# VHH binders against Polyisoprenyl-teichoic acid--peptidoglycan teichoic acid transferase TagU (tagU), part 32

Target 1, 284 residues: Polyisoprenyl-teichoic acid--peptidoglycan teichoic acid transferase TagU (tagU), of Oceanobacillus iheyensis (q8enf3)
Amino acid sequence: LIYNQVGAVVDTMHSPLSRDSDPDRQKEINQLYKEKDAVNILLLGVDERDGDLGRSDTMILLSINPNTDKMIMLSIPRDTYVNIPGRGMDKINHAYPFGIVDGVGGPDLSVQTVEETFNLSIHSYIRVNMEGFQQGIDAVGGVTVNNAQAFSTGGYNFDQGQITLDGKQALEFIRMRKQDSRGDLGRNDRQRQVIQAAMNEAASFSSITKAGEILDILGNNVQTDLDMDKLQTLLTNYAGARNNITTMEIEGHGETINGIWYYIVSDEEINRVNSEITGHMQEQ
Key: E = the ipSAE of ESMFold2; O = the ipSAE of OpenDDE; V2 = 0.75 times the mean of E and O plus 0.25 times the DockQ between their complexes.

## First folded at step 25 (VHH; framework vhh_etentamig_d1)

Design r5 (from p0 with D62E; at its last fold request DockQ between E and O 0.71; V2 from the best seeds 0.00; counts 0 for: pae E 3.3 > 2)
Fold by OpenDDE, fold request of step 26:
Structure r5 (fold): chain B 284 residues (1-284), chain A 122 residues (1-122)
Amino acid sequence: as target 1 above (284 residues)
Amino acid sequence: EVQLLESGGGLVQPGGSLRLSCAASGFTFSSYDMSWVRQAPGKGPEWVSAISGSGGSTYYAESVKGRFTISRDNSKNTLYLQMNSLRAEDTAVYYCAREFTSGWYEDAFDIRGQGTLVTVSS
């Protein structure tokens, strides 16, 4: 009964990609999780507001290998200059709204764009808006991070050292740039820290009921192609990977084209990223 | 057409000073917060300074605090960056950027100029 109720809640946020309608694709993805193979999950944070389709301003690829209990967390800069299928060269975060407008789907085009850019397979995705992010952090009871430098923003003071954040605080924490000498990379780091902390909190939950409660709180603010079985598998069979996380950054340079600033990534760098992720996935 | 045009870059000795300008057109300049960002060779972009639309609030990266001063003249649609006590590590292409609001960022830039090169060398 509980499982069925939790399942129903998951169904509310379950949003498969168009390509997932292919039985062969379903079989392939199901087999990966069943056989505990390495999987790549794309996290999309979208600036979804009333009257705005939003952009995937936050893009993080999680590569999880349950055989090695290792995880790679790759931050993808939102301004990365890439080819968006059907739209041409643009910022990678524009794939999301373009997907919506073109009727392909925001997550669909985002996933495809990442796959084609880095020559990687994305097996699953999780899309969250600002509300969902805050709710998620609150639902897990808050997150504890190690803040490198004290700063103040959004009406909050964040001390240096170990600090505990609620949902609203966490959002302000990851949004800040002006008081971090690392700039965009600093934001990426804070984002990764919060995600890692959230994973740790979630991993402490041993009850499917608790997971269901969290999902119920999130509601439509979270969309994913993961079903209940895969979510459970991630929480049980893949949870060990959170203890060994490697972070990756994409090297590049800025370029202004027709008055618009883009983050330019070389083919060499793309190949490096591909090699690292692929190598990680192949490790036994 | 929305446009930002930087000027004032050049070669300067360590300890020297430069003043950068950014001419804005095609939008209501005073309605937007503005920033300076820079990119050094082989490095990623770095935020340098920001100023509110009214000019009442200014912000600086630690690397330039006490040396650089951001200002604006809304009557002239111009953004400025006074750079004093320049160092070799300040060598970069400097861009002015218009800020926009994002839910995931305290500041984001929707438009930038072509940039102006600042070279600090003895």
Scores: ipSAE 0.311, ipTM 0.683, lowest interface PAE 1.1, mean pLDDT 90
Fold by ESMFold2, look of step 25:
Structure r5 (fold): chain B 284 residues (1-284), chain A 122 residues (1-122)
Amino acid sequence: as target 1 above (284 residues)
Amino acid sequence: EVQLLESGGGLVQPGGSLRLSCAASGFTFSSYDMSWVRQAPGKGPEWVSAISGSGGSTYYAESVKGRFTISRDNSKNTLYLQMNSLRAEDTAVYYCAREFTSGWYEDAFDIRGQGTLVTVSS
């Protein structure tokens, strides 16, 4: 009964990329999960509002190696100066709305742009809007994190130490930077903690008993090309990696071109990122 | 067309002071939080300071707290950064930024100018 309802919700959220219609591609990806190989999943946090096409303001590559039980979380700066297929050089976060306008698909063009920029394969994607993020946190009963320093923002107080966050609190918790003495590194740590805590809650037996509530809440606020089998595999065979998440940064410099500020990443840094992720994926 | 024009940079000795200015036009200045962002030679951008639209709230990176003071004059559409007790590590190009609230980030920056170079050297 619960299995059938979970299957129906996954089918509703399932939004394949255009390239997923290729049987050879699907066979390749299915074999990768069957062999328990490392996978790269692109997380797209979109800021979608009324009358707005949306932008992927949060872009995070999760590289999961189930054989070493390690995960790398690579944050991709939204303003990174990249070639967007069919559009030329622009901010990487514009790939999402361009994909919609060009009839390619928002997630499709975002994935393609990341793959071509970093010379990496992306095996799956998860696209979530802000409502979906909040609803997802609420649906698993909240998340518990270890806050490094007290701060207040968005009408909430976040005490130092272990705190439990609902969806709205979790969004404000990961948004803050100005009060963090560690700057962007501190915000990356807060993002890592929330993602880790959410995965821990999702893997629990209590999350299965909440299937009805989850089915009603997530809807189209979460989209993915993961089918039910791959989701089950990630929550079982790949779950060990959730306890060993390392953040990775992309070095670069800012440059204003025609009144627009971009984050410029050298070819050398692109190669470094590629080598680190590829090496991580091949570890045994 | 939004314009942000930085000025006031120059060569100073360690321990010296400078005051940076940013002339804003093309938008309602008082409606936007503003930031200073700097970029040292060969390094990536670093957020320095922010001020609310009204000027009532100010924020500072730990590296500059107690030495720098951000301010704004909404009647002149101008953002300021008073930099005291300057150190060699403050050498950078300083950019004025208009803040947007992204749903995912409290501090999405809109930089339009070429910045103003501050060099701290003896």
Scores: ipSAE 0.445, ipTM 0.779, lowest interface PAE 2.6, mean pLDDT 85
ESMFold2 (binder alone), look of step 25: mean pLDDT 82; pTM 0.825
OpenDDE, look of step 25: ipSAE 0.236; ipTM 0.611
ESMFold2, fold request of step 26: ipSAE 0.343, 0.346, 0.318; ipTM 0.705, 0.717, 0.709
ESMFold2 (binder alone), fold request of step 26: mean pLDDT 82, 82, 82; pTM 0.829, 0.827, 0.825
OpenDDE, fold request of step 26: ipSAE 0.260, 0.277; ipTM 0.647, 0.666

Design r6 (from p0 with W104S Y105S; at its last look DockQ between E and O 0.13; V2 from the best seeds 0.00; counts 0 for: pae E 12.6 > 2, placed apart)
Fold by ESMFold2, look of step 25:
Structure r6 (fold): chain B 284 residues (1-284), chain A 122 residues (1-122)
Amino acid sequence: as target 1 above (284 residues)
Amino acid sequence: EVQLLESGGGLVQPGGSLRLSCAASGFTFSSYDMSWVRQAPGKGPEWVSAISGSGGSTYYADSVKGRFTISRDNSKNTLYLQMNSLRAEDTAVYYCAREFTSGSSEDAFDIRGQGTLVTVSS
């Protein structure tokens, strides 16, 4: 019963990248999951409003190694100064709206830009909108995080220390940037905490009914190139990695270039990130 | 069509004050963080100040902190910049811009107007 509900939802949200139309690419990705190889999945959190193109507010690379039962969550700062294919040097979060404007696809150009910046392969993507984020947090019963600094926004007060958030609170918690002394890096930390807390809450469910409720919400507000077989493989062969999640940050500094603020990441740090993810993927 | 129209610039003596305005139309003004960006003659753009959509949070470049005050009136779809204790180095064309809270389409700022010239000279 739950299987049939999940199957219908996955068919609704399935949105392959343009490169996925290549049969050789499809075979490579299918073989990767069949052989239980490590996989890299790009999470894109977007804000869509009438009259807007949609913007990538959250960029997180999930690297899952089912052979070591480990997962790395790599937060990519949205203002990172990178080359965007077809556009030149810019903030990495430009890739999403540029992909739409250029007819490449928002997720397509975002994935390509991350791949070229870090010299990594990304095997799948998941895009979630703001409504789906709120509803997902509510469906798991809220999340508990450890807040680094007190602040108020959106009509809510967020005390320093351990706090519990519903969906609306969690959205305001991860959207705050301007009050954080670390700017967008602080926002990335808050995003990682909320996502990890949500995964832990979801993994503790003992009810098929609750799991079905979460999937219904995600199905309406999720876009992905994962099909039903790959989702089932992730929930079975790759599920052990949920018990050992390591967060990874990209070190850098802010600079103003011609009046525009960017997060500058050295070539050495880009190489370190590549080496850490690649090493993680090859562990046995 | 999105429009941003800057006004209030002019010639002022060092130590003087000016108040800039930006009239917005064609979008839901209160949904966007807004910024002031300036461009001095022969120089690239420089971020000056930002304000959240609600007006509850304000931010300033170090070069203007304590001298400039950003504000907005969402009932009038208008952004303001009060500039006090003006210096020669504040001479520039001042633009208002929409700030994208997620993604960036045009160098972090969506500038649409001609700007308003501020000249600080004795």
Scores: ipSAE 0.000, ipTM 0.201, lowest interface PAE 12.6, mean pLDDT 79
Fold by OpenDDE, look of step 25:
Structure r6 (fold): chain B 284 residues (1-284), chain A 122 residues (1-122)
Amino acid sequence: as target 1 above (284 residues)
Amino acid sequence: EVQLLESGGGLVQPGGSLRLSCAASGFTFSSYDMSWVRQAPGKGPEWVSAISGSGGSTYYADSVKGRFTISRDNSKNTLYLQMNSLRAEDTAVYYCAREFTSGSSEDAFDIRGQGTLVTVSS
């Protein structure tokens, strides 16, 4: 009964990409998970407001290898200057709203943009809005992170050192840029920390019931192309990877082009990222 | 090239009203949140108001709530700021700014215009 309820919730969250309708694609992806191959999951945190399409201000690639029980978390700076299919050169976080406007889908164009930028295959995606993020953090009982620098934002004070955050605090914590000397890169670090902590908390739950409760809380605030089977596989066969997480940062520099500030990443850096992820996926 | 051009500023008496406009070009206007920021002489920039790309959401600094109204016409690629009940402390150069983040931080803007001067004086 609980399983069925969880399944129903997952079905409500299930939002396949357009390309997922291809039977060959379905077979490929299903086989990948069944054979416990390495998978790349794109996490999209979307900053949306009422009447707003939002932007994918948080973009993190999770590369998970169940054979090595290792995971790479790659933060993609939202202002990365990339080619968006059909739109040209722009900030990578604009792919999401452009995808919606263009009718191809926000996650669809985001995934495609990441794939074409880094020459990687994205096998799945998870999209969460601000409300979903907050609710998710609360659902796992909060998160503990190590804050590198004290700062205040959103009416909260975040001390340096180990701090515990609820959903609202975590949301403010991961959105701050101005008071970080590293700017968005610092924000990316905080994002990775919170997500990692959240995964750890979630993994500490031993029952599908708890997972179902969390999913129920999240509701429509989460969209993913993962179905119940793949989610179960991730929770069981891929869960070990959470214990060995490495983080990657994309090196680049700020540049103003036509009056707009972008984070510029060299082809060499793109190739480095590709090599690291590909190598990770190929490890046995 | 991305461009923002403000207009509508001028001299007004306390209690008066002005309407600022910002013409946008070089980008898909409706895809971006937009803000008004102002800078008074000798002071740092101050966020004033923001509006979502669709116009469905609006935000105001406490200092202007109830007095200012932000709006946009995406068909005209134009941002507006209706300023009522103007005060001396509203005197500043007002800038139209395109947001790349949500919120009220100056750092959330990747482009702004040259500004239009609003002077509130008796």
Scores: ipSAE 0.018, ipTM 0.354, lowest interface PAE 6.5, mean pLDDT 88
ESMFold2 (binder alone), look of step 25: mean pLDDT 80; pTM 0.795

